# Miniprotein binders against b1l550: the designs that were tried, part 202

Target 1, 279 residues: b1l550
Amino acid sequence: MRLPEELLERARDIHSEAPSHRIKLDRVGSFGLKVPVEFKGFLLLAEADVWVSLPEGRRGVDLSRQVEAIYELSNPPKDPFSLCREAAISLLEKLNYADSSGVSIRFDAPLQDGESLKYYGVEISSIASDEIINKIRVEILGMTACPCTAELIRAYKSSEIAATHTQRSLGILEVSTKAEHPDPDKLASIIERAMSSPLRTYTKRPDEGGLVIRSLSNARLAEDVVREMIHLFLEEFGHLPEDTHILAAVRSMESVHMHDIYAERSFSLDEIRKEISSH
Short names: E, the ipSAE of ESMFold2; O, the ipSAE of OpenDDE; V2, 0.75 times the mean of E and O plus 0.25 times the DockQ between their complexes.

## First folded at step 20 (miniprotein)

Design lh17 (at its last look DockQ between E and O 0.80; V2 from the best seeds 0.65)
Fold by OpenDDE base, look of step 20:
Structure lh17 (fold): chain B 279 residues (1-279), chain A 95 residues (1-95)
Amino acid sequence: as target 1 above (279 residues)
Amino acid sequence: DPEYRKLLLEAFKLIREAMKLLREGNPEEALRLLEKAFELAQRAFELAEDDPHTRLALWLMAQIRWLQARAYKKLGDKERAKELKEEARELEEEL
């Protein structure tokens, strides 16, 4: 039963009322929206979060206007980078009481893997205020081989290629910058190159065997992977602003333990450069 | 698939045009465009080879049904609008 439209004219604008407690909120919005995007020629359905700040003197946000803002910009589908930036700006324009806005878009990004596609997780965000901050988070699975077990076996059996346990590891790069969003495929490549080997969709055992041998020959601790990710990131993206913030992390799903191994480093480009120069 | 892409982009175009017509108070013409858009999206769904493409096509079909329901409501056809909303929900449950 839709209430008569006449009731809308008599209804108080609850959102514009003074709140019971005059407290500013940092983020108020709609989370888990479905929005179409175009990513590197692929049309994809993404999840989106949209939000704005709420001043202390306003009870609520006009959530319908937020949803409209992103959907207006999502047809025709566009790249998620532009969609995030444009929607964040549009939110501030449409909701003039907000001093900050944000958009986050999440999807599985296609990545070419020989003749097949594999996917990695990506979250693209933009936060608008007096400035625009662009954020990207990339998550991709790879494989790590343990160097410690390899060394123990080598020492015991004197084998050139020591057997070791291998595990699936999740690599994470998160970048926040005032520059344009870094290329997620490049970030994914950095993560894969930092691991013992990438994961592949194999149909043939010989190819699997080669991948395992590569992993064994490139055994790395989770700590090694994170350090390598940082190193490779600096080589590829060292041109970003000094205030660019990075999170590099690995979660290794250990095959010999019931728990995962986790390693991370959070840093700014300025901070890490000073650290490296001090050694 | 280039055909899949073509079908969806055309469906998106028709949806934009239909939404404009709905705002302009022309639900009849909007419905014509939305029906065509649904056919295109359905064909794209049939051509989808993977989950991402399938999900997008299904989502688009659901969005079209929602818009059709809105149009029929403007025309005073509450029964048809209700049916289309149920169909839209069913499509969304497959996502």
Scores: ipSAE 0.538, ipTM 0.832, lowest interface PAE 0.8, mean pLDDT 90
Fold by ESMFold2, look of step 20:
Structure lh17 (fold): chain B 279 residues (1-279), chain A 95 residues (1-95)
Amino acid sequence: as target 1 above (279 residues)
Amino acid sequence: DPEYRKLLLEAFKLIREAMKLLREGNPEEALRLLEKAFELAQRAFELAEDDPHTRLALWLMAQIRWLQARAYKKLGDKERAKELKEEARELEEEL
């Protein structure tokens, strides 16, 4: 009968060996970890991914050290941006064979909606190497109203009738920057302001009517929503580094179509400024 | 919300101390803290008003059951450890 400690001492360190095929890997890690966070006074359960680069000469990653890097920092629960950044730095320190590390944290962020809460999607990342790149993606639902149908109804020679179809639309802003993560509430606000009307968690008939009427007075195509998102983003965040990369997108669940309409634009701040200044 | 937050923060604190006691080889004291932590997490679960609050409370209850199982294993009570691991898995399946 052998003792478990004796076995550990005899075992090869498989991870430090050279692999059969000497090919570097960009991301090797643990995905779908559950971690607690505290966001603006709310305790939330988030999901996290952690990874490092793996050089061609190392067969495997020290998985337990990866997981420890984020778990050691997660109790007491803390701000998800701090957790994300600190864990990414800790990964590089603990796994010094790696050229880069990354941490992603996903959670539903609370937003006050009258007397209740609604939630919008947030995913943040920090990629650490000789510098840190921060990425944030925000997704939030709103309402859009079709201007084409509104004009068609007006042209039907009943100009006193204001009508068009409305639908739910998912707005997306994704930002990759060397600066600190933009505030997700500000990104969500940009998305909602670009749409025809916000989407409410709870609506009584009078409130529902008001949302529809608001939407009719602010009719927009999905393309116009994306353009407005970009305009508002530049007003609020135009000071970020020139190589900051943004994706702005809308997926509209059109009420008169069998399928969704999608519009997107990706750009760097340098690129979009040159494009706008040429007009 | 304030009571929910207060209960969970106290539970997290007890969990930190219980984990320290387990590393120090004191599973009996760790179990006393973990029983209290579970009561607090369960009370928070009962107060939860939406899915995100429910999910966090359930997750924490499961983590406490995993830690209790580790403590009982150190005490040599494999039967109780097995039961607690099964409860932890059941709680995690509701997530």
Scores: ipSAE 0.674, ipTM 0.897, lowest interface PAE 1.2, mean pLDDT 86
ESMFold2 (binder alone), look of step 20: mean pLDDT 89; pTM 0.894

Design lh18 (at its last look DockQ between E and O 0.78; V2 from the best seeds 0.63)
Fold by ESMFold2, look of step 20:
Structure lh18 (fold): chain B 279 residues (1-279), chain A 95 residues (1-95)
Amino acid sequence: as target 1 above (279 residues)
Amino acid sequence: SPEYRKLLLEAFKLIREAMKLLREGNPEEALRLLEKAFELAQRAFELAEDDPFTRLALWLMAQIRELQAEAYKKLGDKERAKELKEEARELEEEL
């Protein structure tokens, strides 16, 4: 059924009214939108969330304008960072009652893995107000080898035999900054380099042996993986603004335990530099 | 693959042109472009080897069916519009 245009003209604009309870809302929007993007030459289907703040004097948000703000910018497909930033700015311009807007875009990023592709998780955000804050979260699986078991086996076998259990571990880097989003491939590389070895989608026997040897030669506690991620991050991204905030984390599915281990550190760049300088 | 990318970019271009034609009140010409766009997206779907590429091609096919339904609605063919809306829904469920 389609209602006549005349009725729409007479109806109250419910969204522009004042609410019964004058309470500001931080995020009101449309979540789970499908949008096309172009990431480093790949055309991908991403998932996006769009939102604005809603002042205490406005009852609702114009949802149609929110959805239009991102879809109008999505054809032709463009890089997700430009789409994210431009859509956030457009939201704030189109919905002038809001004092902030935000856009999040999520996709699985392709990464070359021999002759095939593997994928890692990326979520980017741009929050616009009187300034723009950019956030990126990268999640990638790697392999870790247990140093505690390696030490027990070394003591048992007179140190010549290197053996321990290995497991899949999920590494996480999350960065919030006033600068442009860090390159997700570089964040993924930092995570993989902090692990005992990378995971492969497919490998032959000689390559499998190399991964195992690399893992055994680079056994690390989850805690030390997080520390190494932080070290490598500072080496590559220490130039970012001092108030840049980082979360570094690892979740390991330990093969000799029924539960996962988790290690995490959150910090700002100025905070971590002061900490390192004091030791 | 490079061919996958070429097919989809041309489909996106035809969709942009069709959307302009729909706004200008020319649904018949829009339908001709959308038919071609669908063929290109369908071919890209056949070339896709990984789930992310399959997913994009399917989504685009669904979007094209939605636009075709809009065009037929403007031409007064409600039955064809309903068929195309249902096809779009079926394609989105495969995602």
Scores: ipSAE 0.713, ipTM 0.914, lowest interface PAE 1.0, mean pLDDT 86
Fold by OpenDDE base, look of step 20:
Structure lh18 (fold): chain B 279 residues (1-279), chain A 95 residues (1-95)
Amino acid sequence: as target 1 above (279 residues)
Amino acid sequence: SPEYRKLLLEAFKLIREAMKLLREGNPEEALRLLEKAFELAQRAFELAEDDPFTRLALWLMAQIRELQAEAYKKLGDKERAKELKEEARELEEEL
């Protein structure tokens, strides 16, 4: 039942009223919006979160304006990087009571895997205030082989290539920077290269065997993977501002245990450079 | 596929034009464009090779049905508007 538009003229603007408690809110918005994007030539449906700050003197945010802001920018579909930045700026312009805004866009990014596509998780964000901070999170599955079990078997049977258990591992890179968003494909590549092997969508038996052999030859702890991710990240993205913040993490879904192994490091580029130089 | 992309981009264009016409008070012409847009989106759906592409096509179809419902409502055809809104809901449930 649509209420008559005439009722809008008689209704109090609840959002503009003073709140009962004068407290500023950091983020007020709509989460889980569906928006089209164009990512590297692919048209995709993404999930989006949009928000602004709310001053202490205002009861609520005009949520409809937030939704309008992102949808106006979403047709025609554009790259999610530009969409995030432009929408964040537009939100501040449209909601003049806000001192900060943010947009987050999530989707499964297609990645070419031979003749097929595989996907990795991407979250692209921009936060606007006096400055713009760009954030990107990439999640991709790989495979790890355990070096500890391999060593035990080697010691026991004197085998050159020791059998070991393998597992799926989720690698995570999150980057927050005042620069442009890092290329998510490059981030995904870093994660895959840090793993014992990538995963494949389709493998013939010989290809599967080769993948396993590669994993065994590159046996790595979750800790090793995280360190390798950081190393590779510094090689590829060491040119980013020193205040760029990174989270590198791995969740290994262990095959021999019912629990997962998790390792992470959070750091700024300045911090990690100092750490490495001190050893 | 290149064809999938072409179909959707054209549908998006038609939707933009239809939305403009709706704002300008021309729901009849908007409906004509939306019908074409729906056909394009449906064809794109049929060509979709994977779930992300299928979902986008379905979403676009749903959005078009919603816009059609709005247009019919402006024309005073409440029954047709209700039907189209239900179709939009059904499409959204497949997402």
Scores: ipSAE 0.584, ipTM 0.849, lowest interface PAE 0.8, mean pLDDT 90
ESMFold2 (binder alone), look of step 20: mean pLDDT 87; pTM 0.880
ESMFold2, look of step 21: ipSAE 0.701; ipTM 0.909
ESMFold2 (binder alone), look of step 21: mean pLDDT 87; pTM 0.881
OpenDDE base, look of step 21: ipSAE 0.470; ipTM 0.810

Design lh19 (at its last look DockQ between E and O 0.61; V2 from the best seeds 0.65)
Fold by OpenDDE base, look of step 20:
Structure lh19 (fold): chain B 279 residues (1-279), chain A 95 residues (1-95)
Amino acid sequence: as target 1 above (279 residues)
Amino acid sequence: SEEYRKLLLEAFKLIREAMKLRREGNPEEALRLLEKAFELAQRAFELAEDDPFTRLALWLMAQIRYLQAEAYKKLGDKERAKELKEEARELEEEL
């Protein structure tokens, strides 16, 4: 039953009322919206979060306007980078009481793997205020082989290729910058190159065997992977602003333990450059 | 596939046109375009190569059914609007 339109005219604008407590809120919005995007020629369904700040003198946010803002920009589907930035700006324009806005878009990004597609996790965000900050998070699975066990086996059996346990590992790169969003495929490539081997969709046993051999020959600790990710990131993206913030992390799903191994480093480009120069 | 992409982009275009027509007070023509958009989205669904593409097609089909339901509701056909809403919900449950 739609309430008569006449009732809407008589209804108080609850959102514009003064709150009981004059407290500013940092983020008020709609989370888990489904929006279409075009990513590198692929049309995909993404999840989106949209939010704005709420001033201390306003009771609530007009959530319908937020939803409208993102959907207006989503047809035709566009790249998620532009969608995030444009939607964040649009939110500030549509909700003039807000001094900050943000948009986050999450999806599984297709990556060509021979004749098939594999996917990695992407979250693209933009936060607008007096400036725009762009954030991207990439998560991709790879494989790591343990060098410690390999060394122990080598010491005992004198084998050229020491057997070791292998595990699936999740690599994470998160970048926050005032520059444009870094290319997520490049970030994914950095993660894969930092690991012992990538994961592949193999149909043939010889290919699987080759992948395992490569992994064994490139055994790395989770710590090694994170350091390698940072190194490769600096080589590829060292041109970003010095205030660019990076999180590099690995979660290794250990095959010999019930728990995972986790390693991370958070840093700014300025900070890490100073650290490297001090050695 | 290129055909999948073409079908969906055309469906999105038709939806935009339908929304314009609805704003202009032509719900009948809007419904016609939405039905065509649904057919295109359904065909795209059949051509989908993987889960992400299947999900987008299903989502779009559901959205079109919701838009059709709203249009029929405006036209006074509450029964058809209810049917279309239920169909939209069923499509969303497959996501």
Scores: ipSAE 0.609, ipTM 0.859, lowest interface PAE 0.7, mean pLDDT 90
Fold by ESMFold2, look of step 20:
Structure lh19 (fold): chain B 279 residues (1-279), chain A 95 residues (1-95)
Amino acid sequence: as target 1 above (279 residues)
Amino acid sequence: SEEYRKLLLEAFKLIREAMKLRREGNPEEALRLLEKAFELAQRAFELAEDDPFTRLALWLMAQIRYLQAEAYKKLGDKERAKELKEEARELEEEL
């Protein structure tokens, strides 16, 4: 809750002038603002970026109005999705020279993990113009078990002992849509279910064994994790508009390899449906 | 905890009331409410056990000090305003 007066330039008459070079700018704004939010009953400190477009005939942006717009809406703290959308709309209304506005909000979302909390990354955006485009990116760590090593050990031991190495993997889902932002907990759940096992902040030895056993039962390549994420996403969110764009990705932090493995697929809903229906 | 949440929501409420008092030309009462809000945020900071909750409480303490500095500057006490801005900056550096 910084007051706009401390952050804002007072040279309003200069900003309304025409610039020496009449060149339109796509994003002019304030980045890295700290804002309070309330996410599912948790009060959190988020980071926000705010911007507007700047037409060729205007020299500068009223930065005081940009910062004021989001901070006016941030006390009392509210859910970050409402804050994001309302601030983007407010920016476009208050800065009538702009063709578009945008707000991004980033925070670590708490998730129950037994007696403690674990956290996953969330970044949301709302971009307002003639319409509103909502974007959400979720990043969460999970565990994967290597199926190649499992098959080699099985072949060596004639299927007497099931074993393989496990590793931490970062799953990513990113969704751009005209609909409301998908629930980040559901996106995180999709990512965790696509992996071999969730990661826990704290485990007791019996729980740790159960996580490893589940990982061995769900051994998957990074490529297969991405495929499973897409399958589960379509089950949960296939109702979104057909021009909705999704990116699904995994980065495996291999415990026995020198380098990370990365897989990704981006698609629109109409594109992926055609692809799946062709098989 | 629920106590952490209650303390912070009350601090936010006091900040809203202090801003109203400032607009109404009563910076002395605004400063009183801001000090009470600071005490509540500090108590929430003591209760915070995870980094995200620690960060929010600390950030709010800094914002309250910035608001107090602004009020003292308007009252002509530039030395007190400078001290409070430096304290706020130190609090933000711990984030």
Scores: ipSAE 0.720, ipTM 0.912, lowest interface PAE 0.9, mean pLDDT 84
ESMFold2 (binder alone), look of step 20: mean pLDDT 86; pTM 0.857

Design lh2 (at its last look DockQ between E and O 0.87; V2 from the best seeds 0.68)
Fold by OpenDDE base, look of step 20:
Structure lh2 (fold): chain B 279 residues (1-279), chain A 95 residues (1-95)
Amino acid sequence: as target 1 above (279 residues)
Amino acid sequence: SPEYRKLLLEAFKLIREAMKLLREGNPEEALRLLEKAFELAQRAFELAEDDPQTRLALWLMAQIRELQARAYKKLGDKERAKELKEEARELEEEL
C-alpha cells in the first residue's frame, strides 16, 4: 500500500529532529547497493556502500539522497575509482550537515589468464572530509607449498625435490593513501608473485605438472608470503606518500589441518622503511 | 562481446534520457525510451557470455521495469505499475 504523497507534507521530518541522545555517528548509510561500473573495458555490476557522518544534533540521515547521489554518477558507467571519489564528494555537497562521507565499491575484477579470465576480489573506497583518503583492498587466491614438510622428506629420502603438501592461500593487500588508488592488477600481481605459484582456471596435465613443480621450487610459509608481499609492494609502490597505510595478509587453507593459517602485517610506509633500515 | 557492450551503453543512454523526461513531467515519452532500453537490455542478456554479463543485463532490465512502473504511476495507471514492479522484483531475484 503506497501512502498518498500528500501525507509527506503533513508528516514531521523525523530525520531533522533532535535525537534523544546527542551523539555524533561516524557512518550512517546504505550498504549493499548494486551499481554498474566500467573496469578496464568491462561493464560490471558492483556492490556499493555509501555513508556520511551524522552530527549529534540530527536524528537521522536522508538516505534517499545518498542513493540518488551514487546512481546519478553511475550512469553512464564509469571507472570505480572516479565513482568512489566523485560520489564521496557529492555526498558531502548534498548532505551539508555531514563533515565526512565515504563510498565503497566491491566487485570481482577480471584478470587475463592465458586465453581465459580469472577473477580476484576488489574493494575500492574513498573517504572524504577535509581530505580525501583512497583505499583499495585486493584479494586473490594462490597456491603455497610447505617448506617444512619438504625439508623433512628431503632429510628422510635424500631427494633434490621433496614432496610436500600444497594448499590454496588467499592473499590480501589493503592500501590506504592520500594519493590515487593503486592499480589493483599490480596489487594482484604482487600477491601472486609472493605465493609459491598462481592458480590457473584451466590447465592441461603438462601445465598442471609445471605449476606444481614451480610451487615445490618456491615452497613458502604463510609468513614468507606476507614478507614477500611487503617486499614486492615496496619495490612497486615505494613512491606513495610515507603516511600510506598497508595491510598485507595471507590466509592459507591448510590441507593437512582442518584450520587455516593466517599471517598479517599492518604498517605505514614510513614505519616499514625504518624497520628494514634498522636491520 | 562488442555487441553486448554497445547494447548496454545505448540502454544506459536511453535510461538517462528517460529519467530526465520523468523529472520534466513527460512520462509518456519516458516510457517510449524505456521500452527501447528494455529491448536492448534483453538482447544484451541473450548475448551474455558469462555470469557477470548476465547479472548486469538482468539488473538493468529490473531497473528499467522499475522506471516504467514509476512512469505508469505518474500517468495514473496503478495496475500496470504494479505489474511492472512485480516483474522488476522477479528479475532481481535472479541476481
Scores: ipSAE 0.567, ipTM 0.850, lowest interface PAE 0.7, mean pLDDT 90
Fold by ESMFold2, look of step 20:
Structure lh2 (fold): chain B 279 residues (1-279), chain A 95 residues (1-95)
Amino acid sequence: as target 1 above (279 residues)
Amino acid sequence: SPEYRKLLLEAFKLIREAMKLLREGNPEEALRLLEKAFELAQRAFELAEDDPQTRLALWLMAQIRELQARAYKKLGDKERAKELKEEARELEEEL
C-alpha cells in the first residue's frame, strides 16, 4: 500500500524533534549499500556502510542525505580509499549535529593468478571526528604444511620420504592507524609469503605438483605463520605511527584433524617493538 | 577486459547526465540517455568474464531501471514506472 503524498504536509517532522529519552547514539546510518569503485584499474561492486553519531537532543538522522552523500561521490567510480575517506568527511560536514561519522567499504580485490584472476577479501573504514582513523582488514586463503608430521616421517625413514599433511588456511591482517590505509595488495602478499604456499584458482597436475612441493619446502606451524606475518609486517610498515594497532591471525583447517586451529596476536607498534627489544 | 571497462564508464557518464536532467525537471531527455546507458550496461554484462564483473553489470542495469521508473513517474506514466521498478528488483535479486 502506498500512502498519499499530501499526508507529508500534515505530519510532524519527527526527526527534528527532541527524543523522549535523551540518550546519545554512537552509530546511526545505512548499512549494506551497493557502491561502484575502481581499484587498480578494475571496476568492482562494493558494499558500504555509512553512519554518524547522534547527540542526545536529536531524535533522528537525515538518512536520505547519508545515502545521497556517498552515491554522489561514487559516480564516476573512484578509488575505494578516497571514496571512504571523502565520504566520512562529507558526512560529518553535512550532518553538523554529529560528533563523528564513519564509512566502511567491503570488496573482493582482484589478484593476478597466471592467466586468471583470484580474489581476496578487503574491508576498509574511515572514522572522522577531530581526526581520522583508518582501518583495513585483509583476508586471503593459502596453504600450510605441518612441520611436526614432516619431522616424524623423516625420522622414521631418515631422509627418504618428504611428506606431511597440507591444508587450507585463512590469513588475516587488520590495521588501524591515523596514517593512510596500507596497500591491501602488500598486506595480502605478507600473508601469502608467511604461509607454505599460495592457493590457485585452478591447477593442472604439473602445477598442482609444484604447489605441493613448495608447501613441503616451507612447512610452518600456524603459530609461526602468525609470527612470520608480524615480522614481515614490521619490515614493510614499521614506519607507521606508534599507536597503530594490528591484528594478525590464521585459521587453519588441519587436514588430519576434525577441527580448526586458530592463532592470533593483537598489538600496537609501540608494544611489539618493546617486546622484541627485550629479548 | 578493456572493452567491458570502457562500456561501463560511458554508462556511468550517461547516468550522471541523466540524473542532472531529472533534477532539472527534464525527464524526457533523461530517458533518452538512460536508454543508451542501459544498452551499454547490457553489452558489458555479455562481456563479463567472472562473477564480480557480472554482478557489477547487473547492479548497474538495475540502477538504470530505477532511474527510468523515476522519470516515467514524473511524466505521469505510473504503469510504465511500476513495470520498470519490478524489473529493477528482479535484476537485484540475481546478485
Scores: ipSAE 0.669, ipTM 0.898, lowest interface PAE 1.2, mean pLDDT 87
ESMFold2 (binder alone), look of step 20: mean pLDDT 91; pTM 0.918

Design lh20 (at its last look DockQ between E and O 0.86; V2 from the best seeds 0.68)
Fold by ESMFold2, look of step 20:
Structure lh20 (fold): chain B 279 residues (1-279), chain A 95 residues (1-95)
Amino acid sequence: as target 1 above (279 residues)
Amino acid sequence: SPEYRKLLLEAFKLIREAMKLRREGNPEEALRLLEKAFELAQRAFELAEDDPRTRLALWLMAQIRELQAEAYKKLGDKERAKELKEEARELEEEL
């Protein structure tokens, strides 16, 4: 049943009232919106979340203005980083009672894989107040080879035969910074280079053999993958502001275990520099 | 595919033009543009080479059907509007 339009004219504006309990809320928003984006020449369907802070004296958020902030900017499709930043600014302008706003955009980014494409996960956000904080999370699959099994086989047979098990591992880099978003392709490259070998979309037997041999030559614990990710990140992005925060992590889908293995390190750039320079 | 991209960009342009025409009180012309936009999005769907490209084309087809349904409702054709909204829902279920 649809109610008459004239009732809307008579109804109280519930959202602008004061709440019974005057408590500020940090994030009030609309989540799971579908928006088109253009990333490096590819048109893609992204998922977006939008939110604002809600002061203690305001009962509710103006929902229609909130979703307008991103939909008005999404046709024609544009670069997701620009869309993210511009929508966050537009939210703060349209919802002038808020002291902060945020937009997150998630999509699968294409990556050239030989003669084909593969995709990796990207989530970006911009949080606007008196300044803008940019966040990016990249997730990409690679291959890891177990050094423990490789050493056992070598020692067990005193063996000229090199062997170990390999598995798919999900590498994660997350960056929060006042600078522009790091290029997700560079973050994905760092993750793949930290692994034992890249994961390919299609492999012929000669190519498959080469990937396995490379994995054996680069056998690494999940902990070592995380350390290598941090090393490579610092080489490429050590120039970012001191208070830039990073999370580096690996979830290994171990072929011989029922459970996944997880390793993680969070740090700011100034913290990790002090840690490294103390050695 | 370059053709995939060209088809979708033209569909997005036709949608923008249709929304302007609807706002200006010309839903019949808006429907003509939306019909063309749907044909372009459908062809892009047929050219899609992977799941992400397929999802965008399907989503756009669903959006166009919703816009068409809205226009028919304004013209007083409730039954056609209902059919188009159901088609949009079915397309969105494939996402």
Scores: ipSAE 0.670, ipTM 0.893, lowest interface PAE 1.2, mean pLDDT 86
Fold by OpenDDE base, look of step 20:
Structure lh20 (fold): chain B 279 residues (1-279), chain A 95 residues (1-95)
Amino acid sequence: as target 1 above (279 residues)
Amino acid sequence: SPEYRKLLLEAFKLIREAMKLRREGNPEEALRLLEKAFELAQRAFELAEDDPRTRLALWLMAQIRELQAEAYKKLGDKERAKELKEEARELEEEL
């Protein structure tokens, strides 16, 4: 039943009313929207969150306008970086009572793995206010081999290639910057290079054996992986603004324990440079 | 595949044109374009080889069915609008 248009005209605008408590809200929006994007020539369905701030004098946000803002920009599909930035700006323009906005877009990014595709997780965000802050989070699985067990086995039984347990490990790089979003494929590459070996979608037996041997020959603690990620990040992205914030983390799904090992470091480029220079 | 991309981009174009026609007061022509867009999206779905591509094609098919249902509802064809809305729901459940 469509309510008569006349009733809609008589209905008070609940969203524009004064709230019972004059309190500003930081984020009000729609989460879990599905939006099409184009990523490196791939058309993908992404999940999106959109939000704006709400001033203390306004009861609610016009959520329909938020959804319209991102969908208008999503046809034709465009790159998620531009979509995030443009949508964040558009939200502030359309919702003039907001002093800040944000858009987050999540999808599995395709990565070429020989003749096949593998995927890594990516979340691209932009927050608009007096400035635009761009955020990207990349998550990719790799393999780690434990150096501690390898050393124990080597001490017990002399072997050229020390046997050790291996596990899947999730590497995470999150970057927040006033510059453009860092290239997620480069971030994924940093994570993979920081681990003992990458994972492969399909391996022939000789290739699998080679992958395992590489992993065993490059045994790394979760702590080693995080430090290596930071090192490689500084080499590739050290040109970013000094106030750029980074989270480097690893979650190792341990094969000998029922729990995971986790290691992280959060830092700004300025902070980490000072730390390195102090040694 | 290049064909998959071409099909979906054309479907997106047709949807934009259909939405314009709807705003201009030409719902019948809008419906024709939406049906063509659905056919293209369905063909893209058939060509999809991976989960992300499959999901996008299914999503687009569902969105088109919803747009068609809205158009038929405006035209007074409530029965067809209901059918199309159910089809949209079924497609969304596969996402």
Scores: ipSAE 0.561, ipTM 0.839, lowest interface PAE 0.8, mean pLDDT 90
ESMFold2 (binder alone), look of step 20: mean pLDDT 89; pTM 0.893

